# VH-VL binders against Probable pyridoxal 5'-phosphate synthase subunit pdx2 (pdx2), part 41

Target 1, 248 residues: Probable pyridoxal 5'-phosphate synthase subunit pdx2 (pdx2), of Dictyostelium discoideum (Social amoeba) (q54j48)
Amino acid sequence: MEELIEENNIKIGVLALQGGFKEHVEMVKSIKHCFSECENKYKYSIIVQEVKSVSDIKKLNPHGIILPGGESTSMAIIASSNNDGENIFTFLKEYIKQGNFIWGTCAGSIMLSNNVDGQKVGGQSLIGGLDVLISRNYFGRQIDSFETKINLNLKFSKNNNNSILLENFEAIFIRAPAILDVIDKENVEIIGEYIVTKKDGTKEKVITAVKQNNIIASVFHPELTNDNRFHQYFVQLVLNNHLIKIKI
Short names: E, the ipSAE of ESMFold2; O, the ipSAE of OpenDDE; V2, 0.75 times the mean of E and O plus 0.25 times the DockQ between their complexes.

## First folded at step 25 (VH-VL; framework fv_refanezumab)

Design x4 (from w2 with heavy chain S105H; at its last look DockQ between E and O 0.73; V2 from the best seeds 0.75)
Fold by ESMFold2, look of step 25:
Structure x4 (fold): chain C 248 residues (1-248), chain A 121 residues (1-121), chain B 112 residues (1-112)
Amino acid sequence: as target 1 above (248 residues)
Amino acid sequence: QVQLVQSGSELKKPGASVKVSCKASGYTFTSYWMNWVRQAPGQGLEWMGWIRTETGNPYYADDFKGRFVFSLDTSVSTAYLQISSLKAEDTAVYYCARRPTWDYHGYLDYWGQGTLVTVSS
Amino acid sequence: DIVMTQSPDSLAVSLGERATINCKSSKSVLYSSNNKNYLAWYQQKPGQPPKLLIYYASTLESGVPDRFSGSGSGTDFTLTISSLQAEDVAVYYCQQYYKWYTFGQGTKLEIK
């Protein structure tokens, strides 16, 4: 048997530049139980804080960071303006390269993407790292916001044996983007999908959530629901990574 | 029946420009992405990129960033490939080809007949 | 960056006999998320555009004769024509659509 593991403090930063950062903080605070693999085997505590600067991030030293939804252009401007010595996005690029976990929702998922459909010269700065093709405001062209139930196939390892199906998850889409294609299929796993039916009856399948190693993206807003299971998923991934780093 | 009908052959001098058309019929033009593929004489097929017909947003393969421009006229269900500053090495047959949408497909289910562009002094 | 290599570059096969064309990719084109091989086969008859034959390595496109079949997984794929017909004279291309699109160099099939 494995040894009983001592207390583990899981530190989650929520980037509080714009968007639903307070809702994300409350969702993380609401986590009382993790998925079954974690809960009964290890002691852990969750520390969650808003972070507004590189200094805030360094002080917290988080194991994972959540990038809330919001207006992506405004977030990029604020990231540059509020950090005269270091751009937050530049710092986050390195944070990701070092293997730390990050999860972007809605606009946050756009900022993490390597390929943004229709990106213009002189356009929004991006963090990058996620090798997908994403379309800004894909759903908003038809309706500003909607809610629907989707299935989420939560992936914990690069093995289909370690996945959990969340059936009928309430997904809230607010002028949401959609992932149109996965560029790096070797490393990107599909968590969620949605099928759009066009006027002519043509169906288009789009991706609503993915995992690429330490990068998680969702185009919907789980923080605006009463269901914290996607936040549990992110925290579980962060915990698993922490345990690997301390050689357990 | 799905058809992609391209414009006729073009003979051009180096430095000129050309605009190849691809007219779609038998389906809703804006529901499917359009791709462009090049085949130089005696050579194989080379993917150039796509254009989203719903939005007009193009994506260019690395070797085709610059002188190659994809565009649309949705009122006549037509995609265009424009090549500027033509070089002799641009001599090729240029195909338009449609991508399915039901799954994350990248195979090309219907092809135009091709347009030969010859660049010669 | 996925290179598709076909073999042979050309072959001649007698009418009614079996033709076999191989395609190798430099990286696996099997997507673990859905367990599908992102590989297609096209036929290009003389003076004509390419025509889709097979997608997902083994799924026959509608209207393609039963004598065509595809097999293989990961990096190694095969197109088979079980009983060669005169109208099958063409160049055959494999294509990966796993990461953007790359075509094999083509295999020219002729009647012996």
Scores: ipSAE 0.667, ipTM 0.830, lowest interface PAE 1.2, mean pLDDT 87
Fold by OpenDDE, look of step 25:
Structure x4 (fold): chain C 248 residues (1-248), chain A 121 residues (1-121), chain B 112 residues (1-112)
Amino acid sequence: as target 1 above (248 residues)
Amino acid sequence: QVQLVQSGSELKKPGASVKVSCKASGYTFTSYWMNWVRQAPGQGLEWMGWIRTETGNPYYADDFKGRFVFSLDTSVSTAYLQISSLKAEDTAVYYCARRPTWDYHGYLDYWGQGTLVTVSS
Amino acid sequence: DIVMTQSPDSLAVSLGERATINCKSSKSVLYSSNNKNYLAWYQQKPGQPPKLLIYYASTLESGVPDRFSGSGSGTDFTLTISSLQAEDVAVYYCQQYYKWYTFGQGTKLEIK
């Protein structure tokens, strides 16, 4: 019998400065309690809320945060940090270190990356934490915004024993970055890949999504589709971690 | 066939600068990353960093930040290594080496013949 | 940083005999996402640049004689020359590209 356990309620914050934060909120609201038709013995509720400041995040005290947006998102975050006195980047760095989950989409993925192609030597990442090399606006160099189907290997644990393969997942790329390399492969798992045909006919494989412990990144926009499975994946990760913490 | 041809040996005084060239042929230059590897006399191999030939963006290993500059001239399929403020400890053979980009390869499949840079008073 | 340690530092083997060089990584270089070992072997003859022999621990580079083989997984790897030839005299290096790039210290192979 499924019992409602208040302690199992999951709170998700969506950073609402710019970008498709509304779409993310809607996707999270549409999530089923079980990602893969699993029998969940625990009934929980998902609380999703837009957050615009460190104060909002503290008030919500979310188990996970979604970083949405395009290229302008980073600028908006920087601007916000300058106005509020408390630096949201610093806060999020600590938030990640505490083991809370974060998911960066498109520009969000860049902010989470430790290495950004073209970054000045010695330059600091905005948030950091993800041991990858990411290229800004990679697809803009080759092709414009596009939609395609990709396969996603959703990994729930570091051990490949618990993964779900999603075939033909609709992926929307909007002047999207691309992950060019996993720098430290110890903790980074590849979730999605895409083969790019360059203008000269040569092919290059790029990474479209990764997981490093409590950090998720995707260069495409699942929030702009009718498929909430990636959001379900994120929420499931958050839930699993939460259940471990409360020793259920 | 793939070839990487480097510039000739250099003899420099401490404090001077040197620029080593690596000319690529036999493949699409901008489709492969170029790496630089240093080998001091009688010593092993040390990775210095890479440059993305498509964008010209370099990455430097920690020990090679500051005095080392990677650059490109894509019009002639050439990569360059510049070392400024040379020190005696910079005496070494410097290699350019190609890195395949497919499937996140990290191995170096083709190497230049090397350029000896000697720094002596 | 991942430290690569080769053994032995030097090796003398008779012509036609088997040569074995070991390489140990301080951390596993087996990548869980694709189950590949991010390890390469290079041959460097005197006065020449390194030449790629093996990548992903066991894949032979095109043009390399089949007497060369790579084995191992995780932290322990081996380069084997089944029948040593005179032209095989060189220094051999292992390299990890699991986390950035690091090389072993090299193994000098000579004819006994």
Scores: ipSAE 0.836, ipTM 0.912, lowest interface PAE 0.6, mean pLDDT 91
ESMFold2 (binder alone), look of step 25: mean pLDDT 93; pTM 0.947

Design x5 (from w2 with heavy chain T101Q; at its last look DockQ between E and O 0.63; V2 from the best seeds 0.77)
Fold by OpenDDE, look of step 25:
Structure x5 (fold): chain C 248 residues (1-248), chain A 121 residues (1-121), chain B 112 residues (1-112)
Amino acid sequence: as target 1 above (248 residues)
Amino acid sequence: QVQLVQSGSELKKPGASVKVSCKASGYTFTSYWMNWVRQAPGQGLEWMGWIRTETGNPYYADDFKGRFVFSLDTSVSTAYLQISSLKAEDTAVYYCARRPQWDYSGYLDYWGQGTLVTVSS
Amino acid sequence: DIVMTQSPDSLAVSLGERATINCKSSKSVLYSSNNKNYLAWYQQKPGQPPKLLIYYASTLESGVPDRFSGSGSGTDFTLTISSLQAEDVAVYYCQQYYKWYTFGQGTKLEIK
C-alpha cells in the first residue's frame, strides 16, 4: 500500500455561487477513500474546496467539479460570468472536454444538458455535454417538492460488469427537473429512474440520474440527506480516472 | 380506440405554404409525443422530428430545420405541420405518428392515414 | 447517424412458406442500461400508413398475428413470417430509435 503523497491527492471543487454548495462540501468531507468496502491499494486524501470563479478553479486545478442545484444557481452563474473577465461557462465546457469530471445536481443537471425542454432546438446550452432531453421543473407540474426512495444503479464503466446497486436511496426533489429521454444511448448510462403517476392516472417513467463518461447528472439533491453514497460514487469515479492517468 | 386523422390532400405551387393537421382521439393527447414522418413517392420513410404534446416543444431533424414548423392545439387534440416556401422536392405523403412516453421509446405505435402534399408549377 | 440497411430489397415467397427479412445497423442499438435493442419493424401496405409490428427487436405489438416474429441483437436483426399469408404483401421497414430515428430502405415482399 502506497503512502499518501500530495501529488496523488484528489481535489474536488464545488461551485459556490448559489444553492446547497455548503452541503456538498460537507458531504465530500465525510467520504471514505473507497466507495465499496474494498481494500484500497493506494492511500489518497480528498481535498474539497469552494470555487467562485475561473481563477479559483485554475488555482485549485480540481480533478472534479460539483455544480449545485437551484434555479437561482443558473442565474447566479450567468451574473457571475458577466462580471468576470473570463466566462465560467466556456471554461467549464473546456474543462469537460479535457476529461475532467463534473457532477450537476438539479439546476446543475439542466446546465449540463444539450437539450432542454422549452428551449428552441439547437439553442445554446449554458455548458452542455450531456446528450439527454431534460425538462425544467418537471415535478413542479405534477408534484411539488417531495421525498421518496429510489434505486440507483451506480455504473463505473459502460458495461454492466462494474456497477453497484443502491436500493431505497433517499432522494429529495425540489421543483426538480426530469430527464425525459436519452438522446445518445451509446454513451449515456441511466443511474436512476422514477415512475410518475400523472393527474389523469397515466404513468410516466422519468430518469433521475445519468452518467455520460466524465459527466454525472442528478435531478434530486443527495446533499440534503445524510447519505453520502452518491458523493462517494462521484469521488470514486474521479479517483479511478486519476489512477488511470498516472498509470498506477 | 386510438385514432389519428389527418387533413386532406394538398396541391400547392412552389413558394406557397401548407398546413397539415393531425387530430388525435381515443387517448390522452398530452401523454404521448407526436412525430412527423415524410415519404416521397415510391421512397422510404424519413423521420422529420417530434413535438412534445405536453409543452409544445418541437425537435426537428437536421434536414427539416427552417421551413418546417410543428405546432399544437391541445384544446382539440390536434398537431400541425406547416411547410413554408414549398419546393417540388417537398412532394410527399406526410404522416403523424404517436410515440409512447414509457421507457424512453422511439417506436411509433399509431399512425395517421397520411396527407399527400403535391408541389407543382 | 446510424444507418439501417435491409436485405433483400425485394423478396418473393410462396404462400405458406417462411419469409425472412434482415436489417443491419451501422452501430449497435443494444442499450446497456436496460439490455434492450431499440429496433422496431413496420408493415406498410399499398396506400396505407405504416403499421407497427415489432418493437424492442422481439416484442410483438398487440393485435399482430403471431406468425410475425423478430429476433437479433446488437447490429443484426431479422423479421420472420413463419407462414406467409396473402394479406402480408407489403413493404417492411426496420427502424432504430437508439440515437434519434432512422429507417431502413424497406423490403418489398410479394407472393411468388
Scores: ipSAE 0.882, ipTM 0.941, lowest interface PAE 0.5, mean pLDDT 91
Fold by ESMFold2, look of step 25:
Structure x5 (fold): chain C 248 residues (1-248), chain A 121 residues (1-121), chain B 112 residues (1-112)
Amino acid sequence: as target 1 above (248 residues)
Amino acid sequence: QVQLVQSGSELKKPGASVKVSCKASGYTFTSYWMNWVRQAPGQGLEWMGWIRTETGNPYYADDFKGRFVFSLDTSVSTAYLQISSLKAEDTAVYYCARRPQWDYSGYLDYWGQGTLVTVSS
Amino acid sequence: DIVMTQSPDSLAVSLGERATINCKSSKSVLYSSNNKNYLAWYQQKPGQPPKLLIYYASTLESGVPDRFSGSGSGTDFTLTISSLQAEDVAVYYCQQYYKWYTFGQGTKLEIK
């Protein structure tokens, strides 16, 4: 096996404005094994840090960023405040366009979405980039929090058999949104979904997690479980992208 | 027995307003989205947008932002299309059509009978 | 964004004969995540609203006569009426629901 070397560090930023950023940091730190790529070919260290400003992000220069849940309006306000003279959401729009990886959970998935149900002109600031329609508080109108088992089809390459099925994954929903429609079906892959049975017996199918190239979104909170496989998934995506860049 | 019954035809002058109704029956109104589609005389079908009946939140196709307003009255299971500042090119049949929440998009499974709006001098 | 083009614009077919209507999308409407084509067919008889015939390219809507069938995948789709009946005189529209909604221009079917 090759020795771990410093220049091959995989750097993950966790946006620490509000919400569950500490839980995300601990989940990333708990990753002992990457998927088979790390064991078979290369050793990499994983560096995870909270980032609170554009300056923090620039200093870390992360290969990927996790955008935790919380209250999306409060996060937009904090992101636009003059902490260091630059709007974090504006910076993240460019970060995404440059091909860097980002994963939003719960409120983070709302902020990444291009279409938010009921969004008003001049309303809350968003990062955008994810071409879906998301509904705020879809699950939370009846129950504030619940946990249920869902299947997750972890996608590593667009529309290929390069995927891992996690059956009966314990998903924690806290006043969670749901993705209702996929606008760009060519580029958006479904990772998770859920079927709701209404009181009248009508069934609705909604999306709980997606991947659009370098953008990952989930409406549930894997950081609040003891199962770090979704965080492993994100780190593996970041690692794969880094390895492609190094090989050329 | 799903049914969408729309209000009767309208004859209007340019600059006036019109409000088309679409009353649903035979299903739970708030369990399906409502779409609006127009068809100019002798022309094809053009999607205008939708309204989520559970929330009242509309989405408008780009060409229908501004003068076109979707709304609801859930107490009578009715969707509305209001068109302001009517123009001659607004002359068309306007259809409501419902859509299920399934499979990340939806076809239009039931249609209203249509409401002819005629705008002439 | 996605243009739906039907051919022919109009056709006349004798009673009991086969009618074929083609629909081409400018972009694939096959969603690889679930392997479904987001393509529907509607029938609009004179003076009536559109009626859903087929969804997911080939699935017949309940109550639609079995002489109607749909086929194709990706960008090329076909609606077939195996034995034309008098009540089938209508304009037929294809529709993509892959990215919002776009209708084809319609194909007018007449009795020859």
Scores: ipSAE 0.743, ipTM 0.871, lowest interface PAE 0.9, mean pLDDT 88
ESMFold2 (binder alone), look of step 25: mean pLDDT 92; pTM 0.941

